# Designs tried in a protein design chat: VH-VL binders against q9umr5. Part 327

Target 1, 268 residues: q9umr5
Amino acid sequence: SYKPVIVVHGLFDSSYSFRHLLEYINETHPGTVVTVLDLFDGRESLRPLWEQVQGFREAVVPIMAKAPQGVHLICYSQGGLVCRALLSVMDDHNVDSFISLSSPQMGQYGDTDYLKWLFPTSMRSNLYRICYSPWGQEFSICNYWHDPHHDDLYLNASSFLALINGERDHPNATVWRKNFLRVGHLVLIGGPDDGVITPWQSSFFGFYDANETVLEMEEQLVYLRDSFGLKTLLARGAIVRCPMAGISHTAWHSNRTLYETCIEPWLS

## First folded at step 17 (VH-VL)

Design ke30 (framework fv_nofazinlimab)
Fold by ESMFold2-Fast, scan of step 17:
Structure ke30 (fold): chain C 268 residues (1-268), chain A 122 residues (1-122), chain B 112 residues (1-112)
Amino acid sequence: as target 1 above (268 residues)
Amino acid sequence: QVQLVQSGAEVKKPGSSVKVSCKASGGTFSSYAISWVRQAPGQGLEYLGFIIPIFGTANYNEKFKGRVTITADKSTSTAYMELSSLRSEDTAVYYCARVDFDEYGSYGMDVWGQGTMVTVSS
Amino acid sequence: DVVMTQSPLSLPVTLGQPASISCRSSQSLVWRDGNTYLNWFQQRPGQSPRRLIYKVSDRDSGVPDRFSGSGSGTDFTLKISRVEAEDVGVYYCMQGTHWPYTFGQGTKLEIK
């Protein structure tokens, strides 16, 4: 029998978005128990990420407890950051494959068409004023807003991403690293035509430098210092990179070719 | 330059709800947050919650979660605070106040509305 | 929640004399960005609160030089160097560092 699959949705999202993904899993792995978590749906997805981590933790504990052979996580967009934190704070998780589906793992810096209804023109360059304040950090978007022109503010103000990436010190960093390293496979998925995640290479732990030139994962201090285990996982052969062109942000969970190429092989 | 103008006084029965408005004029509505604070007669100030209009959602003080809803309409530059299941102890002046995200505003509320008296009596 | 304690609660002062109000927080108000989100507000009878001081010691525009704020960590002071008649009212300290944001209980400044 197949390991259960837990799905964590993204910003302004809900379980309904995964209808096609569930159909694909049922076709290739019939009998798989798939749980799409209906927590922090819609505008509730804007609640602070640490609050979301606590809520999702409470939901996944009984699922993991009933699956001694392990579980798989499929975590979409913002949900991939929630799953990053879950794997770090849980000293008893039994996750085999963590499938990160176009998630801004090094942060977000961009005003995309998908978010235009929320933001007035030119918000990209000005969002740092809102986000890097106590008020702004009470919202999930600001928890992973990473302005490369104000990296000092990001490092000091981020309540979430800078901590889970080990970019700022935290007393639990060593334990978080040990816990994260128990994951079987880290499957990173993303692509240049996403249109929302900016830069798209953030899904692969790449990110802008101060000149907005993208530096890939192996050039990041987070990787070089092995802050939460990326270098160790890569050396172990546990990181899978699956970039695919031609897929927009809202289509990652509904593209059959993407599923067959990047997701299906990691669902045991 | 920026002014906040609130709706008029309300008298409500216990168990009902009240919705207070706060209209902003001057400045850019999307560049700041709106806080809601109340003050019972002869008492101190109590923070209810705040909204950042560009995100379209609010954060609430746990004491009022489930009863308070804060919303914003960017097209009319108006924030709203609705309080349900009213009790006599909810009798207070309700204030809206701006948090500007610049060197003068990110530390607290620099511009306040005139206040709205809400009286809950049977 | 962070508890903000003001002293004194009642402050009778003679016109032209200095006045001082203390505010203590139950935990440090230094946020992770190194800034301290401590504000002082004045509320004159029948009026909305008015912010006098932000970031411990910075005066808002239009606030007279006779008002000054000082302090660090958990201990803060608002000073009025020479009290005027229009200063009558209640003064509140407020922390914006830790959610939920909280106010002191208020200090009533009265002319004796």
Scores: ipSAE 0.773, ipTM 0.895, lowest interface PAE 1.1, mean pLDDT 91

Design ke31 (framework fv_nofazinlimab)
Fold by ESMFold2-Fast, scan of step 17:
Order: sequence, then C-alpha cells, then structure tokens
Structure ke31 (fold): chain C 268 residues (1-268), chain A 122 residues (1-122), chain B 112 residues (1-112)
Amino acid sequence: as target 1 above (268 residues)
Amino acid sequence: QVQLVQSGAEVKKPGSSVKVSCKASGGTFSSYAISWVRQAPGQGLEYLGYIIPIFGTAKYNEKFKGRVTITADKSTSTAYMELSSLRSEDTAVYYCARVDFDEYGSYGMDVWGQGTMVTVSS
Amino acid sequence: DVVMTQSPLSLPVTLGQPASISCRSSQSLVWRDGNTYLNWFQQRPGQSPRRLIYKVSDRDSGVPDRFSGSGSGTDFTLKISRVEAEDVGVYYCMQGTHWPYTFGQGTKLEIK
C-alpha cells in the first residue's frame, strides 16, 4: 500500500493546522498512515533547532523502522529546516519524498507576521544584534536568521543553518552530505504571496545578496560547491520546484489546488 | 540609562508560588534580554533563565524545570519570574539583570535590579 | 554543564597591594564567532552584583582602570593593581558561551 507520511509543523504551529492536508491525502491515497508529529508546539517551536531535530528524530525512528518500503516527509515552514537536518544526521533514514512547504531553506531576512504580532515596529534591521549571540542562538528563529548585510556574523554565529548548508565547516559535513543524498525526491514549494518567508525564493534555495537582490539556487555558493548535495540531486533529476502564486503563509497546508499540483504527485 | 526596579520582599509557605516583577525604565525594552539569577544567603550566584521579550518566550535552566516561568509584558516594560512548589531551599535573593545586544558588544548582565528577598518558611 | 572554578576562595589583602583571582572553565569558552564570553562581577556587601569586565578583558564604563582581565580558552585572571577599601566584596567569574550559563563559586576579598 501507500508509504506512510510524516508531517512536521512550523513556527507557532501544531498538528491541528494540518486537518485539511490529512483530508486531501485520505481522498487521493486512502489508507495512508499519516503521523503529524505533536512535538514543539506553539511557543515550544522557539526551542533551538538542534534540540527539535533530536526530539523529532526520536519520534521518526520507530515510524521509519516499521516501513521498510520507505516514508514521505511533509515539512512546513520552519519544519522544513528540521527535516533538512534529520535527513543529514540519520545514517539510516528511508525517506522517499521530502516535501518542503514554504520553508526558509537559505534563511529568513524580513519581519515575520509572528514577530509583528508581538512587536508593532519593524525588527528586521536590528534582529542580527540579538540573533548572532549565544543568547539568541538558543531560539529557533535566530538559528536561520540570515541578515545579508551582516553575512560574516551569520556565517560565524549561526549554530544551525550555516552548518546544515555547509556554509561553515563541520567535522560531520561529509557524513551529513552522504545521508542527505539518500533522499528520493526533494520537492520545493513556495510562492511570492507567502507574506512571511522573506525572500520567498528562500524556499527554493535562492537568497539576497548584500544589495538585497535575490540570487537563485544555481548562483549560490552552497549549490556551486555542492556543499550538501543540491547540485548532485539536481543532476540526478531529484529536485522538483513547484512555485504557486496566491497562497499566504498559513494556507500552504489547506489549499486543494496546491495539494493536487505540488504534493499529491509525490506521494506513493 | 536603563534602570531595573524589582518588587518587594515576599514571605511564602512551602508548596506556594511567588511571582517577582522587574520593571525597566529607559532604553527600548524590546532591544535587550532579561536574566533571572538567585543567591541563597551566604551562597553564590545561580542562573535561573532569561527571556528575550521580542520572542515572547524564555529559556530555563533544567535544574528548575517545570517550576520556573519567566514572562514579559511589553505594554508595561516589565518582566516577571514565577517560581512554584516552593521549598525552604528556594529562600534566596532573586535578581533580574539586563543582557544588552549592541553590535559586537557586551554579552551579559550589565544592569541589575536591586534584588527581591524571597523567604520560604513554615 | 560548564564548571567554573575560582581560586583562591578567600583572598585577604593589604590595602594598596595588588590582588589576583583565577578562574578556570571545564571546557573552552571561545564561541564559534571567535569571541570568549567570560565576564567578571563584583558584589559588595548588601549590594547587587556589578559587572566589571566582559569578553575577558573589556572594562565596563565607570570601572576603575586598576581592574583588568586577561586569559584565553579555559584559564582567566582578574587583577586589581592597587586594592582600595571599596573593593571589599565577593568576585564571580561567569561564562555565557555554553547553556546553561554558570558562575564560579566566588572569591571573597577582605582587608587583612
């Protein structure tokens, strides 16, 4: 039958957000075992990403072990970064499709609706002062904050994203690359009307240069150096890009047209 | 510059909870973090946790897991530390202190509150 | 947890003489940004702690130049070149590199 699906939520989120996604999967792939991981919900989603990776790893190991034909991951927003790290740190993952729903794969540089909810003034230009410190790096949002005007601080201070992207050296980088390359398909989803992920092209491994001009994945040093396998995956035909306009950040998991176009084809 | 003013001394029974306030004046409340540190009589300093008000959530020392809650109210520029299930060994002076975040700047607790004595006795 | 060990724990000094306090960490305090998050605090009797030194050797505004910090990696020193009466108190080193943040046990400086 169909491979099990594991869902990983995003920042300030919980399993309830995926009720529509589960309905869609049940309609098109009846009998699929879908597990929405109920860890690091709400404000707990601000815990350090490496802590979240450890917790989610413990939860996915028994699911993967019971599914010898493989599993699919659907990882939303910040959850896409958790799944990136899971695929790198697990020597024995059996993930077929890794579906990244509007995740800031190259980082975030822009006021999120979540931060604006807490604070009315734009925090974009000042967040680097907090994030690139030991105190700030104990919070998930800082783990992928990527200020293009302070790239040297990002490269040196980031405890998570700079390491996962191979932008800073790590003793485990070779093993992480080998593990990540075992994935069957990397399905990237995002769009210009998201309103939270900034730049939205971060969901496709594009990002700002120092002038805030977006450079796409193929122009990134991470891709050109093949630091964790993007160039190899693209050459293998394993990267799928599915941009869609008209979808806000909180609607990626509840839009039927998006599901049918970008997600359904990669569930087996 | 920034000044931190804490609430007054408390005397509590074992098993109760205490909530200490720390009101900031001067500077921008959201531009720094607030740490909480305690000191039992005649003893050294012990780090409880801190909150970065801009994120609306706190980081706690595992030693106090499940008993300490740190919050911040942006409208009043006030941080709070609540400690529940009080025991006699929680008797201490509780301090709040600012962590400033300037570019390449200082990295811990440059401004301190006056301290709040919490006494836990039957 | 990173263990911070101070020595001596009791430091009797004669007014006008130099004083030196050692602080050792159980692991390197150099953070990935190349900076060392080692701070020194002074606590006078009945008062809140006051930060004297941050980043090993940078002196806070208003701290007299007779106070100096030095060291690297796991071994740090706070020096007072000429002890004055107002220096009586307990001195703590603190690391802010590794969570949870930890303090040394304190060094009590007293006039003999």
Scores: ipSAE 0.768, ipTM 0.891, lowest interface PAE 1.1, mean pLDDT 90

Design ke32 (framework fv_nofazinlimab)
Fold by ESMFold2-Fast, scan of step 17:
Structure ke32 (fold): chain C 268 residues (1-268), chain A 122 residues (1-122), chain B 112 residues (1-112)
Amino acid sequence: as target 1 above (268 residues)
Amino acid sequence: QVQLVQSGAEVKKPGSSVKVSCKASGGTFSSYAISWVRQAPGQGLEYLGYIIPIFGTAEYNEKFKGRVTITADKSTSTAYMELSSLRSEDTAVYYCARVDFDEYGSYGMDVWGQGTMVTVSS
Amino acid sequence: DVVMTQSPLSLPVTLGQPASISCRSSQSLVWRDGNTYLNWFQQRPGQSPRRLIYKVSDRDSGVPDRFSGSGSGTDFTLKISRVEAEDVGVYYCMQGTHWPYTFGQGTKLEIK
């Protein structure tokens, strides 16, 4: 009787990372059909996000069609951005809970930790030169690179994040907002000890200004203009914020306390 | 699936420079990093640096900074390591190795070239 | 730089018996993403190194089950449950947590 759960992994990741999450769901909601999508694994996660959205869309359509009562999405890290776009491009999605596990919803500006192999110590301030080129936009990580010191380049060159956030105009924006607003609950999870998502508040639609001071969701133009429905969802009581300290980036899907506090309540 | 093939042995005089090549075949060259490691005869392994071709960036071990330069030519799928101001202590086998970014399985050197012997003698 | 210390440096083993190699780092190898970037390599005579283990305990593709890695923080172990003749060579631990990346001095495994 529980709604099916669809899981979307993150950068350089695969379905294997979710073995503990599946165990937790089976313990608390036995009989739940959980599908961890085995697409764009490992290095394939570097493919352009619009390409990944298309592939994941094709995979979720039959799952949603078989579940007229609705489905839940659990989307980890970069996967949370894929899921945001899925909810916007699908005219007929039936997603109840969209659970975003430490995803850079307003973008990423950090060159340490897990991604240090892609972001050498001297790279962060200069990565905009690579990412905001046409070539750079053919790679997923550049699709959500958001340099707060070159916001004009981000707005002009981002082929993905600036468009789905409504920060730059797009012909489909009105339809994308209508589709996104069909979601039952937007559950945002993240925390200060993540160590990868920079700033960590990006998981809650907060982000750096030009001085690298974090402004929270309610201070963002995206929210104030209601570009894709955040203000409407908040007013409807559909946004859940679940910050938790003490959890590193690779542990969000394998921490029992996190699961019980932030995920379990939304898996009806 | 990925193979790394290095250039042949070199004999150099002190004060000269050497440039070793590492040609990749199989897989997408720009989707991984190339590391350079050396091994003096009968000794252990020492890390020199790496390059990430997709971002055009290289990092160097401080011990070799100023003498080592690592470059990549994406059109020929070839990485290069150039070491200048050679000393007898630089006599070693130089290896290139792939750094796979796959979270499931990697973050280290999973595929290695055959090695290039560089001998520095007067 | 992080110093990696291996013991023993020479490991004579009888065929079919277990073997164990220790690796100790001068500081914690846990990165703030929660991962521990400790690798184990095998170098057979006259060959390039081959990675056996990454992130302390994960085996590379094609590496036999008899090889296992364990440890945490600064203290790590590579175990071979039943040594075979083909296991002869030098084994190196390597840390990829702190730049510059460093190797242990190597352990030579040989059959008695």
Scores: ipSAE 0.016, ipTM 0.484, lowest interface PAE 6.4, mean pLDDT 88

Design ke33 (framework fv_nofazinlimab)
Fold by ESMFold2-Fast, scan of step 17:
Structure ke33 (fold): chain C 268 residues (1-268), chain A 122 residues (1-122), chain B 112 residues (1-112)
Amino acid sequence: as target 1 above (268 residues)
Amino acid sequence: QVQLVQSGAEVKKPGSSVKVSCKASGGTFSSYAISWVRQAPGQGLEYLGYIIPIFGTAQYNEKFKGRVTITADKSTSTAYMELSSLRSEDTAVYYCARVDFDEYGSYGMDVWGQGTMVTVSS
Amino acid sequence: DVVMTQSPLSLPVTLGQPASISCRSSQSLVWRDGNTYLNWFQQRPGQSPRRLIYKVSDRDSGVPDRFSGSGSGTDFTLKISRVEAEDVGVYYCMQGTHWPYTFGQGTKLEIK
């Protein structure tokens, strides 16, 4: 009776991260078929995002085919970007709720607890040198690195985020927009205490300008131009914004109050 | 001045594995990539893969079908290339080389190690 | 994979005379940033390769000005204006635009 739920993990992640989420879903929606996709786990999460999109696409097709009434996506962190691209490249997806769980939808710019494992000292101001090259673009994290002080390099070099956000032209942009608009609900979740996603407002399509002042979704050219359908979705009442303070990056999938407030209402 | 110093020559039997090291001195090890290239006797250059040490993972040429593993140890400024299931056609000089990310977007290999001869014979 | 084709494969030249090596790629080497990631390397007998040229025409520090690179898109040329004895070796073009990165087959420069 309940629509199946597909879960897409984030950077350096695995299915174990969602143990509590699965418990919550089972408690509130017993009998729900939940599939946590174990693709691109651990270090493999650093593979190019378009490669990940193709792999996840192959995995979700049979799940969607078995559920003609529709499915829900819960996509965490980097996984939220994978899901955005999936919804754009699939001509026949039947996704009802796309739940984006603290994902850097406008990109990432900052030293984070997550990235400090990779960077022993702050490198945020210099990472653009690596990321905006053919070499760097073969790594997922560089596919959504968005340096607001080098926005021209981001627009020209990004192989992924600039394209799916419609910030740079692509031949498939019109089809991608049509496909994305098929989604029933876009549920955006994030908060100021995340500690990893920088700026945290990226989870709500806000981002830094050249002075590192955050501009919200409605001030972004992406929204104003309706590049992939955000303005259209908002006008039809399909965008849900659910910010919550007090939640660190690795706790979004294991906080009961968060689940009850932001996720549970969108699972049918 | 940046220098890359590789480990010494190896003689291996078919089916075994070899691990070659490449130690960097000078410069900031974490600010560049290390590429691995090989050259069979009397033949041209072939790209195996590269690692960006700060990401802790590598990209591999699919031609080597999971036989090559490239790693880096930031504490010793050393990159490693391991090739498994060795065959006689893997006999070659293996080179490490630096890819510098400067403000002009220079992405070519500007500094090379001295090379490590790996001979695969029974 | 992008195929890099060099010509000639063997280049005998008299000391003091010019030499020219051609490199053709099976696909455009212009990346989406507008830059062309085409490099030239020299390998002297028994030595590691040394980069001479990057980005089609930029010379590495310490490379003599008698070496020059030119070209665009898919067609590239390395020129030596006056060949010296120390130029003996094999010259390789390499593309860094499309993964996996690939080399030409090499051109052996010899003194007549």
Scores: ipSAE 0.781, ipTM 0.898, lowest interface PAE 1.1, mean pLDDT 91

Design ke34 (framework fv_nofazinlimab)
Fold by ESMFold2-Fast, scan of step 17:
Structure ke34 (fold): chain C 268 residues (1-268), chain A 122 residues (1-122), chain B 112 residues (1-112)
Amino acid sequence: as target 1 above (268 residues)
Amino acid sequence: QVQLVQSGAEVKKPGSSVKVSCKASGGTFSSYAISWVRQAPGQGLEYLGYIIPIFGTANYNDKFKGRVTITADKSTSTAYMELSSLRSEDTAVYYCARVDFDEYGSYGMDVWGQGTMVTVSS
Amino acid sequence: DVVMTQSPLSLPVTLGQPASISCRSSQSLVWRDGNTYLNWFQQRPGQSPRRLIYKVSDRDSGVPDRFSGSGSGTDFTLKISRVEAEDVGVYYCMQGTHWPYTFGQGTKLEIK
């Protein structure tokens, strides 16, 4: 029998976006109980990520409690960051596969389709002024804005991403690492044609240095220091990397080949 | 220099709604936040919420959550504050104020509108 | 919510004399970036509030140097070295570190 699947959507998103994903799961794993969480939909996805983590936590607890064999998480875009924090703050989660669909795991530095829809011109170089303030940190986008030219400000001001990545110290860091390490598999999915996640390698824990040269996961201080367990997971054989070209940001959950290659094998 | 101009005084009945406007001139409207603060007659200042126009959404003080809605129209450089289910206790001067994100870190309400008196009476 | 407590609430002063207002917060106002987002506002009768001081001690442009702010953590002071007639009004401290942002009760400065 198949473990239940919990789906967490992204920025300005809703459950309707996952209709094809649910169809694919039903075809290959009939009888799977799939729950797409309808929390923080649309503009509510701009609420602070810690507020979203608390709300999603309350929703997933009863689902996990009813599934003693474990559950799988499929977390899309911004939703992948929510799931990162869920796995760290829950001392009793039973997640087997955590499937991250094109999520900015090391942060975002670049225009997105969402930002272009909100305003007509790029503000990439100046967004740090808004985001690295108490006012800006009350919005989800700013919680993972990672300006490589103002890394000191990111490290000091980020209320969310710098903490869950262990880039800044936190009293709960040891417990968060222990909890995260309980995950069975970390499945990372993303690709160069996404068009939204910048740099796209952020989905694989790569990111820009101060010269905007991408350094991959194994060159990151958070990996080298094993701050939240990436090095331990990789050594355990628990990290799966599944890059795919030719897929735009809004198509990760509706591409059959992507599903069969990167998602289906991890839904036991 | 930025200037904020608010709509005129309103008299409302209990249970109704009021919508106050705040029009910005000068500067780049989307580069700052607009805060809403109220002051009951002879009383102190109370923070309702604020909007960052480029994100298109607002953050609200839980005391007013469900009754207050803050919006922004970038095409007219105007922010709005709507308060519903009005009570006599909502009688106050309502202010809009700019939060500038400058290079000096002077974050906070540096430019204020002239205020809008909202009177709730039966 | 962070409670901001001002003292005194009424401050009668003689022209040319110094004045001092205290502001205490129920918890530390140091944000994780090391900055303290404590502001001081002046409200003259019938006017909108005007910010005088931001980040504890930095004066806004156009604010006379007779106004100074000091303090750390939970204890802050606004000082006026030589009170002028134009200084009459209510003074408020405000914290911008912890949401929701909160104000003190206000201190009414009056000329004797």
Scores: ipSAE 0.768, ipTM 0.894, lowest interface PAE 1.2, mean pLDDT 91

Design ke35 (framework fv_nofazinlimab)
Fold by ESMFold2-Fast, scan of step 17:
Structure ke35 (fold): chain C 268 residues (1-268), chain A 122 residues (1-122), chain B 112 residues (1-112)
Amino acid sequence: as target 1 above (268 residues)
Amino acid sequence: QVQLVQSGAEVKKPGSSVKVSCKASGGTFSSYAISWVRQAPGQGLEYLGYIIPIFGTANYNQKFKGRVTITADKSTSTAYMELSSLRSEDTAVYYCARVDFDEYGSYGMDVWGQGTMVTVSS
Amino acid sequence: DVVMTQSPLSLPVTLGQPASISCRSSQSLVWRDGNTYLNWFQQRPGQSPRRLIYKVSDRDSGVPDRFSGSGSGTDFTLKISRVEAEDVGVYYCMQGTHWPYTFGQGTKLEIK
């Protein structure tokens, strides 16, 4: 029988968005128990990410306990960051495949279609003022806002992403790294036509330098220092990169070709 | 420079709702947050919550447990605070105040409205 | 929630003399960015609060230099070097480091 699959949604999203993904899984892996977590839906997705991590943790514990041979995670957009933290904070997770579906793993620096209507021009250059304050850090999007022109502010102010990526020291960093390294496979999915995740290479642990030139994962200090285990996972053969062009941000969970190419092979 | 003007005093019965407005003039409304603070007669200040208009949602002090709703209308540069299921202990002056994310205002509440007296009595 | 404790509650002072108000927090107010989100407000009778000091010691524009703030961690002080008649009112400290943000109970400054 197939390992259970746990699905974590993204920003301004809900469990309803995954109906096509569930159809695909049922067709290719009949009998798979799929649980789409119905927590922090819609505007509640703006709650601080550590609050979301705690809520999702409570929901996944009984599912993992009932599946001694392991589970798979499919985590979409912002949900991929929630899953990153779950794998680090859970001393006892039994995740085989962590499938990160167009998630800003190194952060976000760009206007999204969800926020553009609030500003007449561009919000990206000024959002650091809001996000890197106690007020801003009470909202999830600020927890992974990564302004490459104010990297020192990001490193000091980020309550979430800078910590889970090991970009700022934390007392639990060694334990978080040990826990994350228990994952069987890290499957990274994303593409240039996403239109929301900026830079799109953030889904593959690439990101802007101070000149807005994208540096890929292997050029990141996080990777080079092996801060949370990316270099170790890559050496182990546990990182899968699956880029696909022609897919917009809201279509990753409803594209059959994407599913067959990037997701289906990892749902043992 | 920036000025916050609140709606007028209200008298409400227990169990009803009140909605107080806070209109901003000067500056860019979307570039700052609006906080809501109240003060019962002869008492100190209590923080209810704040809204960052660009996110379209507010952060609430859990003490008000689903009774407070803070919204903002960019087209009129107006923030609103609605408090439902009113009780006599909600009698207070309600203030809006700005959090501007520049080098001075980012520490909170540099510009305040004039206050709105809400009286809850039967 | 962070508890902010002010002392004294009542501060009678003679015109031209100095005045000092203490504020203690139940937790350190240093945020992870190294900044301390401690503010002081003045509320004159019948008026809205007015911020005097932000970031422990920085004065707002238009605030007279006879007002000064100092302190670190959990212990903070607001000083008025020479009290004037218009200084009558209630003074509040406020922390913006830890949500929910909280105020001290207030210190009423009165002329003797």
Scores: ipSAE 0.788, ipTM 0.900, lowest interface PAE 1.0, mean pLDDT 90

Design ke37 (framework fv_nofazinlimab)
Fold by ESMFold2-Fast, scan of step 17:
Structure ke37 (fold): chain C 268 residues (1-268), chain A 122 residues (1-122), chain B 112 residues (1-112)
Amino acid sequence: as target 1 above (268 residues)
Amino acid sequence: QVQLVQSGAEVKKPGSSVKVSCKASGGTFSSYAISWVRQAPGQGLEYLGYIIPIFGTANYNEKFKGRVTITADKSTSTAYMELSSLRSEDTAVYYCARVDFDEYGSYGMDVWGQGTMVTVSS
Amino acid sequence: DVVMTQSPLSLPVTLGQPASISCRSSQSLVWRDGNTYLHWFQQRPGQSPRRLIYKVSDRDSGVPDRFSGSGSGTDFTLKISRVEAEDVGVYYCMQGTHWPYTFGQGTKLEIK
């Protein structure tokens, strides 16, 4: 039988967004127990990411306990960052495949059509003032805002992303790395037509340098230092990169070709 | 240059709710946060919560969570604080104050409204 | 919650003399960015609070240089080098490092 699947949604989202994904899983892996976590929906998705991690942790513990053979995670957009932290803080997780659907793994730096109602014109270059403050860090968006022109502020102020990526030291870093490395497969999905995640290569641990030139994962200090295990996972053959063009941000969980190519092979 | 103008005094009965407004003029409303602070007669200052208008949501002091709701209307540059299930101990002057987020940083509340007296009596 | 303790609570001073107010926090106010989010406010009778000092020692524009702030970690001081009649009011320290943000109980400065 198939391992249970746990789904974690993204910013301003809810469990309803995954109805097509559940249909695809049922068609290709009939009998799979799929749990779409119905926590931090809508505007509650703006709560601090560590608060969300705590809530999702409480929900996943009993699911993992009932599945000694292991579970799979499918984590969409902001939800991919929640799952990154879950894998690090849980000493006893039994996750086989961690499938990251267009998540800003190295952070976000961009004003998008999806967030235009939220961010006024030219906010991209000025959002660092709000985000890298005690006030701003009480909101999820600021927890992974990564301004490449103020990288020192990001490194010092980020309460979440800089810590889980090992870009700033933390007393628990060694334990977090050990826990994360227990994952069977890290499946990274994203693409150039997403329109929200900026740069789109953030979904593959690439990111802007100070000149807004994208450096890929293997050029990042977090990879080179092996801060949380990316280099070790890649050497083990455990990282899968699945880029796909032509998919907008809200379509990753409802595109059949994407599912068959990037997700289906990892749902043992 | 930036001014915060609050709505007028309110007298409310126990168990009712009150909604205080704070209208900003000057500057860019979306570039700062609005804090809400109260002061009971002859007492000190107490922080209720704040809203960052561009995010459209607020952060609340747990002491008031469930009774306080802070909202903002970007089109009118107005923030609101609503407090429900009013008790006599909620009698206080309620202040809105700006968190500046300007080129000198976000270090505290630099501009304050004039205050709104809310009296809860039976 | 971080407890902010001010001393003294009542401060009678003679015009032209110095005044000093202490503020102690129950835990360090240094945030991970290296900044200390301790601020000082003045409230004159019947008026809204006015920020005097932010980030321990930086004066707001328009605040006379007779006001100065100092301190580190958990212990902070507001000094007025020569008290003027217009300085009468209640002074509050505030921490903005740890949510929820909290104020000291206030120090009432009065002219003798």
Scores: ipSAE 0.749, ipTM 0.880, lowest interface PAE 1.2, mean pLDDT 90

